# Designs tried in a protein design chat: VHH binders against q9uj72. Part 31

Target 1, 324 residues: q9uj72
Amino acid sequence: MFCGDYVQGTIFPAPNFNPIMDAQMLGGALQGFDCDKDMLINILTQRCNAQRMMIAEAYQSMYGRDLIGDMREQLSDHFKDVMAGLMYPPPLYDAHELWHAMKGVGTDENCLIEILASRTNGEIFQMREAYCLQYSNNLQEDIYSETSGHFRDTLMNLVQGTREEGYTDPAMAAQDAMVLWEACQQKTGEHKTMLQMILCNKSYQQLRLVFQEFQNISGQDMVDAINECYDGYFQELLVAIVLCVRDKPAYFAYRLYSAIHDFGFHNKTVIRILIARSEIDLLTIRKRYKERYGKSLFHDIRNFASGHYKKALLAICAGDAEDY
Below, E stands for the ipSAE of ESMFold2; O stands for the ipSAE of OpenDDE; V2 stands for 0.75 times the mean of E and O plus 0.25 times the DockQ between their complexes.

## First folded at step 16 (VHH; framework vhh_8dlx_2)

Design v3 (at its last look DockQ between E and O 0.79; V2 from the best seeds 0.00; counts 0 for: pae E 2.6 > 2, framework grips)
Fold by ESMFold2, look of step 16:
Structure v3 (fold): chain B 324 residues (1-324), chain A 122 residues (1-122)
Amino acid sequence: as target 1 above (324 residues)
Amino acid sequence: EVQLVESGGGVVQPGRSLRLSCAASGFTFSSYAMHWVRQAPGKGLEWIGNIYHSGRTFYNPSLKSLVTISRDDSTNTLYLQMNSLRAEDTAIYYCARGMKHFWDRSDYFDVWGKGTLVTVSS
């Protein structure tokens, strides 16, 4: 683009970091019946993940206890999920969310889509390693057993973490676009396979060129075409891939808006996105949210969440729309 | 000018009690959480505890049985009561004002007193 915009998170390493004092204050907050939830928020949302790991280590050294365990014992409901979630290393948090999306009765397909459609090759590699170490299970085998059809095939492609990274060929963009257009018209199993292979394997840069060419040959937006041609979780996954390629922060803004407004306030989705994107692009997500929906993410969280849970989410979100 | 001024320090014998005071001025004292922190010779800062405007208190678990924090909003004064003092309680004791707004990305204490020295010895 013509300006040097970079994605930006909302949580950075704190200056003058003192993990020993942080651990002492958390110890005070957690040792009585009346937990000091405000102190938990004021400390943990204002440290980066690496600093939180050092706090947990200091807490264990001083008190002989596991900070995450103490928080789970004293906290409840969604506030517990936020505070505990902040303490996971990012690859382990992704692995944790995927494990719980697939464990037990049913599968949370939207969690699978959100994580696997949006993560880079490196992030996928790290989450597969964390999943294996934490759960003694193979992530790909679990996805295979818990899903089916072209939805499964597409997730299995994504979880390989082998998307082309720096390759572009503008001349081939028209050919790839023709394949996508034919797949939308014919809808055979082979066409679905060709479609997801292009979307999963081509670089983001190449796919942006392909989507422009698709508009040229069909007169139709790629997302609208997929919505008309397919249904179910396969369709939702394909849309998620396209949205992430075009504008990943805008994809997460859309997911947050849907989680806040569609069929209530979907706490799990809001918590997961805020935590997972807090050090990556959450500030950029906030900007896309305001641009598209008119109200800030901060405003909507304030209006639909309550109590210390609300305070924690707002602290991670880090600002009011009136400020920007 | 926002100020915190500690007083009540000095030399005290082991086993005795001591009450420290912190006089606050230049701000609405009753609206803030207030903290006590100490630093023993050659050691890092150690958080003692806090008190909210509601009167709720929280303490470093290592010190909980030894200290009591109170406040008098009518005189803008913060107190630290210390009992059964030991040589390891020798330190400079500071009062500090807590951050009021969690969205202000800075240190969690925005005003410090100058400290008062407590020496526990025979």
Scores: ipSAE 0.487, ipTM 0.842, lowest interface PAE 2.6, mean pLDDT 89
Fold by OpenDDE, look of step 16:
Structure v3 (fold): chain B 324 residues (1-324), chain A 122 residues (1-122)
Amino acid sequence: as target 1 above (324 residues)
Amino acid sequence: EVQLVESGGGVVQPGRSLRLSCAASGFTFSSYAMHWVRQAPGKGLEWIGNIYHSGRTFYNPSLKSLVTISRDDSTNTLYLQMNSLRAEDTAIYYCARGMKHFWDRSDYFDVWGKGTLVTVSS
């Protein structure tokens, strides 16, 4: 976990945890032509990732089989993606998502934006290592080959995982704000470079000051200015960075809402965010979601998803009694 | 009061069969999935299998050939049929009620019986 000292997720370590018994139940659940999907949900969504790893180990020890492999073989569609996704350590899951985002025809730029704009230096380091270990490729090289332009440059900057951390400098913040203002006015290649360098390398604390100074100088919100001055995935990435700096849970709430309502329930995005954030800040994401959009995330998932897939998502999301 | 009471345990010789019963009371038995779990002396809990209200059953792969779980909703009774018993089957056998809703953040089993001892000895 790289989100700070306090966890505000929805999935927690189960008390009275028994990895052997869980593995036995999963072994039984995966037997036959019709798997016990309810048992899979009830176990895996009620165990933290570390516990799930222990279950997988016990499963391997008892049966000589890979639990993820068996699930991929026995399960189908988005339900498979959820159950299998839960079985990855966080860095490996990020690596998995990035690999698939760049694999095959086309690139899922939104996935790249979401992950690289939101992860800490530590998370980025871990996912780079995981990516190399799992796929025998360099993440930076793959990103470079799959993207272009200022969008690529910005992603390449983010994937280095070298964002500043520490002290704030109000004077420097004012200077950086002027640079950002000039970049929005001139919009040359050089200015785009300066803009993304500031947004990718300054600490979150410093950038909050920069955004405030930008507002003071320009009379305009940083996101509005970016939307007015830039376009394409470069614009989307810049906005994502700013939103993550302001309120990362709010950013994910926005991503979930957009995935559900604007894209006809974009399953990959919903699954990825719920799994990745389930032990970090998904509770806070839910709060931001409800505050901003008036309905709970639980409500919207319930209304737009179906079957065991829905059940699995709802189990991860959790919710208040009134949401049920 | 919600209660599960196991019965049918005892001392049996190797190779024999035994049928255990679990009497449920205090709740709508037909609405719940039911499980059998055992604990051998000095060992941890071992899941045997379960049965849903639909009659669907799932078993521990290591025990599947030796056990059969059934239920009678008219009498609120759960059964465990065990065949070809071995010394290693010596354990306390428990029936347990499975959770009904996924939002229940408590243990997977919310109700347990007191258990019945099965001793397999020549």
Scores: ipSAE 0.894, ipTM 0.968, lowest interface PAE 0.4, mean pLDDT 94
ESMFold2 (binder alone), look of step 16: mean pLDDT 85; pTM 0.848

Design v4 (at its last look DockQ between E and O 0.02; V2 from the best seeds 0.00; counts 0 for: pae E 20.2 > 2, placed apart)
Fold by OpenDDE, look of step 16:
Structure v4 (fold): chain B 324 residues (1-324), chain A 122 residues (1-122)
Amino acid sequence: as target 1 above (324 residues)
Amino acid sequence: EVQLVESGGGVVQPGRSLRLSCAASGFTFSSYAMHWVRQAPGKGLEWIGNIYHSGRTFYNPSLKSLVTISRDDSTNTLYLQMNSLRAEDTAIYYCARGMKYFWDRDDYFDVWGKGTLVTVSS
């Protein structure tokens, strides 16, 4: 679990911030067919999200144009996704990612899992509002229509944003652990429901106690038990919840490693995590990544990405090949 | 010592053209991107444009039609050509050296000139 380390991001407010100057430089950078991509990287990856919003406002005021719109028009491929992604407030970015995960043919279940398993009640509330405002659809309804089975039920539970907070009860933890143990043994629909209800509604503090009691009762790790007893996206979602409860930075480190090494550098996942976590705990994620896998996140990004896309990711990641 | 020295400023009438120069010394000029910035009385800094070592130029969209930036690496000199000057163009004009990455320092630029005053008046 957390060794008392303070979680920290990689992007911070710039001390000598001038939104007008930034907007002017970005305006110049986006002119013509030959965009100054280095200028975009130098500015946007070194400003916090609030500052980036101020830049966008200044840009709009000076030129009567939307900065995100201009970037989408002038930029291409994954580099565009990074630069445009940086310009969204966090709730809008989550909403954006969820919308695109469910839009079109098929559903990106891994995106749904990653976001909904890891966000706080407050974040979930804000992304629901953002989703509705931006797309004129209800996030819960869209999730319901795009998913099925116990996987859907669990996502629907998570998207409510009503997880308990702050309270711990050791006696109750022991009882819940028994329920989880029984669920792993019987594996009926009812047991799956009980299992996901506990994992989705109990506080993180309480669940840590539950997992410990589960270990005491069963002699087995909670993640191992889930892997043995369940399958599919339901299994993956349950595991994600448990991992986030234990160590959220470690979970994202795992997701990044898997995206980079197991899926041939899954760009959407890498971009989403780096942007979403850049001001929250990306430095801690880097540390967990290095500790777990022996190589720095920076190193792996450098080796598997290319061009200005690589430069942008590395700038967000911060550090160097020798750093965490 | 790394140094930038602007010259060519002065009093000019509206509608006239003016060419400013910036002499660089103490570093490999040809390896750096160079910028022009100005500050009008009572106003903040305004970015004019830049030129890379490759010769690529970028301009503030608001000023693009009125300015041209060029460089001569053989003489370590940066130029700003301004045309059709207006009263609003009255400012101190600075040349500045660009850094490779902004995260290396807290400022946009790592070296500044002292500036040259341009006054556009009838």
Scores: ipSAE 0.876, ipTM 0.962, lowest interface PAE 0.4, mean pLDDT 93
Fold by ESMFold2, look of step 16:
Structure v4 (fold): chain B 324 residues (1-324), chain A 122 residues (1-122)
Amino acid sequence: as target 1 above (324 residues)
Amino acid sequence: EVQLVESGGGVVQPGRSLRLSCAASGFTFSSYAMHWVRQAPGKGLEWIGNIYHSGRTFYNPSLKSLVTISRDDSTNTLYLQMNSLRAEDTAIYYCARGMKYFWDRDDYFDVWGKGTLVTVSS
């Protein structure tokens, strides 16, 4: 978390919340002659996740039906993915996305990187538990079997959820920076192991000192050095860790820009980030996006998405006054 | 009949605060984004800010530190709190109804109030 900036989402608890009334309106939208997709959007994107859970509970009590199941029957394609995704508790959503990254449509290494490089120790603990309960599988075992090499070793270190917290030692930072510099020079398997262990295990505060010391001794920015020294998913994971340490909202802004503009609109990545960050830092991500890329995230979504899918994404993203 | 009625305008001294109200009737107030807009003498309309049905607010960057918008859905009332008023804040202040869907154009307002005059005397 970058010091000096407020981190803020785009979805907040609705005032005057009435889960029974919300459940009644959703029942009318889902169980009537036509599905009222606009009603689904207007309710579900305008309640926080905790409130959505209460709506689902009220819906079950009132109709004897599973709200998520009813939505899946009536909805299709990416719109279904957005609306169903909103109904997941956050740890289960992370677990769901990791499971599909490995078991669904083949291994999606960028999904693994995005989630594991960015989540806190507490979030990792909760997602491991949700993964076990939901899929009857061990998350660490699945990562081990679906990945290899130093990429796997780094993910396995991150998924332990044991990063040091709040620790700062300037003398150790200088030593760690020297180790990182030598790893960029020698590039052996042992140096790769030492490099990822420093990046995965030191606290964010300590790593910022390490990166400053690295600049002092090498004359290079840490990301530039990694990009010159390494390639493949190992390189991408190391860069993701460094970016998350420096400015996590900026990392997600970069991911969104890439998902929107590189090789077409990558729906899974856009949906995942918008939902996962909506109550955490999506407003801050929007600010970084506009600062770095010149156009607002809202503008780019409006231009590349369509239909009720677009409406749902824009509802989650929200915009500045000039976007409307 | 859909109506918006502003109140709370008047003459105030520089440096003081003022709260404007906008009473809404004839529509489901809680379903709409609501806006404040002002017009200084001889000038065009200047957007102040809005508040969505979720309670989220956005402001004209030039006014961001000077104003606060709030709403009370139980009384169908929109509020504009203005602080540290200056002579250049002299204007007619309008409330306006935005579109029901917040992703539509927010620079097109389909229902306007008659306005309330705020005069900041030097």
Scores: ipSAE 0.000, ipTM 0.113, lowest interface PAE 20.2, mean pLDDT 87
ESMFold2 (binder alone), look of step 16: mean pLDDT 83; pTM 0.846

Design v5 (at its last look DockQ between E and O 0.84; V2 from the best seeds 0.00; counts 0 for: pae E 3.3 > 2, framework grips, SAP .703 > .668)
Fold by OpenDDE, look of step 16:
Structure v5 (fold): chain B 324 residues (1-324), chain A 122 residues (1-122)
Amino acid sequence: as target 1 above (324 residues)
Amino acid sequence: EVQLVESGGGVVQPGRSLRLSCAASGFTFSSYKMHWVRQAPGKGLEWIGNIYHSGRTFYNPSLKSLVTISRDDSTNTLYLQMNSLRAEDTAIYYCARGMKYFWDRSDYFDVWGKGTLVTVSS
């Protein structure tokens, strides 16, 4: 089901912006062993990313020091992750998250799913470039090496950033729906391939038609069918794709809720989503969150996080007056 | 009425010290973080430093060695002690009230004084 609501973030460009003064204040805040964490929150969560970049530049110019470096040196734990995370351009942040999801022992498949299922073609191209520049590795190659099976194939398809964009074709949608139906019935490797290709390559508009036709043919919701027919990270990825097609903000609301309630407040996921979506659709995510789960995202963050970390997350999340 | 009034400015010779005061009224002074900001002729605003209600202070790294900020909550007064003044310290000095809560999306400073002029000249 497509929701045509206007999407909105929670962080906006500050009026009367003065990057030099902000940098001065941050310089003061970061001096000494005991940092002014409130100052960091009040400035960095109330500036858009472009403005934060300007602050970093001013900081560098004035002090000959890297702001992110100083923050990493002076700050600790999840608070550090939030403040440092805010200082990355969006593509570089995605690259950063993907890199850390794949490096070392094990792979954070959920991070890969979340990012690659939700990003636009443009975002994918940008993060690929950023990944290469920052780590001197090819994102596609790393994904390939860190994953396997149909899960890998699907990720590899998504990371190409070549999803169709265009007009809808109802006749084709009906055909694709039949293919998906058959894939759910037969569940062969070939069918899985066809299924993921459709989900990864068709336009969002087209897929919405496909999902409707699938419902008409099978009498079953696309997500339910996937859950019934497939397992593992492949299943999770397929579901993520479908959810993003239907309502991307709702998908992130789901991810946040799960991170908070099902995984004992998975900090990385919460931080990543709040930062990544803060200027895009975090307000809409909040709305979906409240609608679906009955409690506000603000409320849940407030209840499960603590200290300046909590303050930082809440500042990014923002909320209505009654939430404070 | 919420008000900040700076005083203590004037003409001073290089190398001398000067103490500025800011009298606060119309609000609970002790509950707010206070700031000093200055503006030199033809230049932008420069943050000098702040002081929390707890007395904790933070300074612009470029000015840290030359300034000390203090407060007297019993008299609702903010102070700026400046030492070894230089010609480049010539500016209008402002007292400003900082935001109280992180959810306040207003400007970082919500109340300003009218400023006091400090001229450092031989």
Scores: ipSAE 0.883, ipTM 0.965, lowest interface PAE 0.4, mean pLDDT 93
Fold by ESMFold2, look of step 16:
Structure v5 (fold): chain B 324 residues (1-324), chain A 122 residues (1-122)
Amino acid sequence: as target 1 above (324 residues)
Amino acid sequence: EVQLVESGGGVVQPGRSLRLSCAASGFTFSSYKMHWVRQAPGKGLEWIGNIYHSGRTFYNPSLKSLVTISRDDSTNTLYLQMNSLRAEDTAIYYCARGMKYFWDRSDYFDVWGKGTLVTVSS
């Protein structure tokens, strides 16, 4: 059988799982003046997140110590970020990445776009709850204060987590497409608001119909039209929304390729995507990456990263037979 | 045939020391990380520690002050030195070969010895 919409990750629950022995081996790796980094990789990248939580519990029970804290003490640089990041529950990892995108001087708008344009209603609800519990702050308030203009308005709409689900109306799709076309032509503040409201609120299924009708009306692909009509982070966010509606794994493949090639190796982005997508669609992302760019994601990571950091990324990514 | 054979077990009085050996054959011993694991009567497996081909060692923190692991690549032999033995150290002691490559996604250890019984009694 063929499941055209089916997506898969690269990390699955390990068989023969023994959290007590895992915790003992991690204790040996971490407690002392020396660190067995290969052991950390061999255990933590080969367990799913739920299993990692059980290991952390066993570690605390046996040694009275916080596993994440011990790793942050013993590890440094990007390797630390990978290994610590693997230990976050998914909603908390999203919250963590958003917090650090906005904390301090400047804002990492690409992180905000990547997370908020791609997450489902349920994922957004859970990340808002995790953000509040972890940081004692309201995620929506922080986004509002750290961003501005139509970019902010679009992020604020996405972070509500209220996209319509299951709704499809072909006649409305034609009307929505005409509104998008007019917004690209006139570009007023009101038109920009109407455009982002359609993109943020309509279901994925409805938006695919809208994009087809847009091409019928305008003769243009929706992404090309947005790129010609708008600029700045508002334009980048709108494109990210369209790409996620169209083919979310392909969006992440594009983001990874850009992070690896366009501005050197942007470690934060590569780490975030590999961890966040590892149990969801990273295997599908790998397929899209190779189809579009000719070389495997594994190959590119192997050639640009080094040391135990590289080993950890490669273990999360895994490879095709030809990579080995 | 890949093989690991432990020896040196037996009955030992509390407070004494004991050295266990593990003879390896059928593979390039010097290329592999080696481990010691034990199982007390009615209990689950407990990891003791490991040793790299370089001689670098790591230990279960609960046992760190009580054990020393060493290897002799010229004789293909792995050793476990245990000091200040206690009744709770009564167990079957196994040597095990660690995975050479983690991309294989095999179990923790791919080859086990048959084990040697250590009884701490008196």
Scores: ipSAE 0.420, ipTM 0.818, lowest interface PAE 3.3, mean pLDDT 90
ESMFold2 (binder alone), look of step 16: mean pLDDT 83; pTM 0.841

Design v6 (at its last look DockQ between E and O 0.70; V2 from the best seeds 0.00; counts 0 for: pae E 2.4 > 2, framework grips)
Fold by OpenDDE, look of step 16:
Structure v6 (fold): chain B 324 residues (1-324), chain A 122 residues (1-122)
Amino acid sequence: as target 1 above (324 residues)
Amino acid sequence: EVQLVESGGGVVQPGRSLRLSCAASGFTFSSNAMHWVRQAPGKGLEWIGNIYHSGRTFYNPSLKSLVTISRDDSTNTLYLQMNSLRAEDTAIYYCARGMKYFWDRSDYFDVWGKGTLVTVSS
């Protein structure tokens, strides 16, 4: 089952947008005796990213201060992360998330998987550039140094941003399906390489055909086969790729559900997905979430988050408890 | 009918003080955040400040004139006290009702008064 329906976000450009007035209100909210967190939510969650950039510029011009800097100074904990996160252009936000995923002790492999398995060639190119400009490091080099094995190889493949696009070939799809089937049976290093090469380089359209042929040949679903044959982060990455090919909104719905229910509300994941997808397909993600799990994303956020942090997430989600 | 009506505007000399009023009707005034906004000739809207139902106030840091916003819920009236007025404070002053809910996709201000003109001139 492949989704071909239109995707929609939850945050849209405000029709009567005044960046100067917004900046003034934010100035009042941040530079007063106390911080007006509600005002921050009301403004920043109801403006698209481009508009937020204009607000930041106006803020800088009026007060000679950086809006993100002031927010980081005045805000705390996860609420700070949400508000500050909203102020990044999408490529820079991805770069930011990747940097922090690899910085310090250990690596957040799930963050790497989520971002690199789901982004388009264009997005990958943009985030690589943003990463280099912001941190003066090469994203590929950092990924290489922070990861190992076939997991590393697959990430390195994805981060190149050179996935094929366009034309489909059913005959080739059948051949690729056979290769994947053989890879699942033999499970050698060479086979793992072949498998990840196919999954990382073939177009989404082609891979959909490949997955269908794989089902025809093996009698097994591609995800089930991967789960049976492979393990660790390599397995998780492969599954993420397949899920994104099938239905990217559904993948994010899965990630959100897992973050909320399996990991005791993994804040970083929830924040990252809501912000990153708010203008792309978050409404569709909500729909998939409700369809798959029976409860709305809004409901679960409301139940597991608290305070202004909850309010901010719910505002980005932009749903109703009775709706998707 | 929901309505806001500003009053107290007029011509004043520089350095003087002025108090504006905004009379609210048609809704539960005490439950709503209220804002003051002004528009100078040839300029865009400028946010002055707001007051929440709790009495908490916030102000535009760029304001040169001293302003104080207050409310009287018993009379459904919003006030703007302005001190040490300057020529630059010449504008139409509006009161507006703020959004009730953060997830409301409506404009920040769903109800406006017609405004009252303040002219500061020697």
Scores: ipSAE 0.543, ipTM 0.849, lowest interface PAE 0.9, mean pLDDT 92
Fold by ESMFold2, look of step 16:
Structure v6 (fold): chain B 324 residues (1-324), chain A 122 residues (1-122)
Amino acid sequence: as target 1 above (324 residues)
Amino acid sequence: EVQLVESGGGVVQPGRSLRLSCAASGFTFSSNAMHWVRQAPGKGLEWIGNIYHSGRTFYNPSLKSLVTISRDDSTNTLYLQMNSLRAEDTAIYYCARGMKYFWDRSDYFDVWGKGTLVTVSS
């Protein structure tokens, strides 16, 4: 059955859903010597996350086996990452991606930016709970230990999940815009702190007013100003926040384009966005992608990915007819 | 036009074997994956297994030791061989065509036969 408001995604509840038969078909695909990767794709990309949870439950009840575990045993590389990723509840998937972004030496700052700049208060609280339960670690402590400087301070504000809601104050928007403008002029540590506190704590509605006032007083777009004034991951994080406030689907379209073209097809980023946004706004992301870049997301995935991995990504993307 | 017609059902004694056929028409049979599904009285659909153009087969783990799926592309015919039949194998047996493209559909099967009844009793 349809649930929620997923009209703008690409994956919907399947009609006439039969989790018992789905589990039987997955058992056939996974419990022999050979693996039927096409059947895995045909089932798992054509069910919503709630239905996939019911399939996993049926599989376990029927065969006494863990579906995710069986897939990890039989599958490899990026195809495994897609199929296993589809089976995570969304908060646990975010937690999983953040954990692996920070584990070991080095940090995947772009993953931290993409998740923490884009998630709502509710999503952040749920991912912190999932992170604690899964890894027995505190997400905020891990971010603090793996990052530094104003980049860290900004992430620490975002991960609190306490952005203001329901507040718009036009007079305060003008004051906030003046603070942002002065921060771009002076660039002191205190100005950077005030700037990120405004961007992390004010409501989306208030920030849209702030950005309008910033344009009025400076004559400059907020993103352009940040790009001229700051550098490094702090600059990238500030830009991500602004873009998510303005047009979150366009932000993800930009991230996908960069992952496909600028990094020689950065698999983790493409997989993460397609899975995380499939039931939320991936259809809208596709439209922004085509509008901005001229070619459909579907076309670019088809050109740059291969094998069953490509088939799975294309199935989640669900074509490009609506992009034209 | 596109049709699947099952045959070979009937009453059979426990412990015996039975071969079902599925005659395909109106499409290029040799380029499609084909499936068998059954429905016992008062129960839901149960997937039996499939066969690809290449001859590769996959089976429901609960039925794997009891069934064999084969195809004859020269006669456009799909087969289900069932051995050591039991009373619980009493069901309507359907053949079904698997879809070629899956990224724009909610269902895995796009064509079904009308079914053939198999009754396992003395």
Scores: ipSAE 0.527, ipTM 0.859, lowest interface PAE 2.4, mean pLDDT 90
ESMFold2 (binder alone), look of step 16: mean pLDDT 82; pTM 0.835

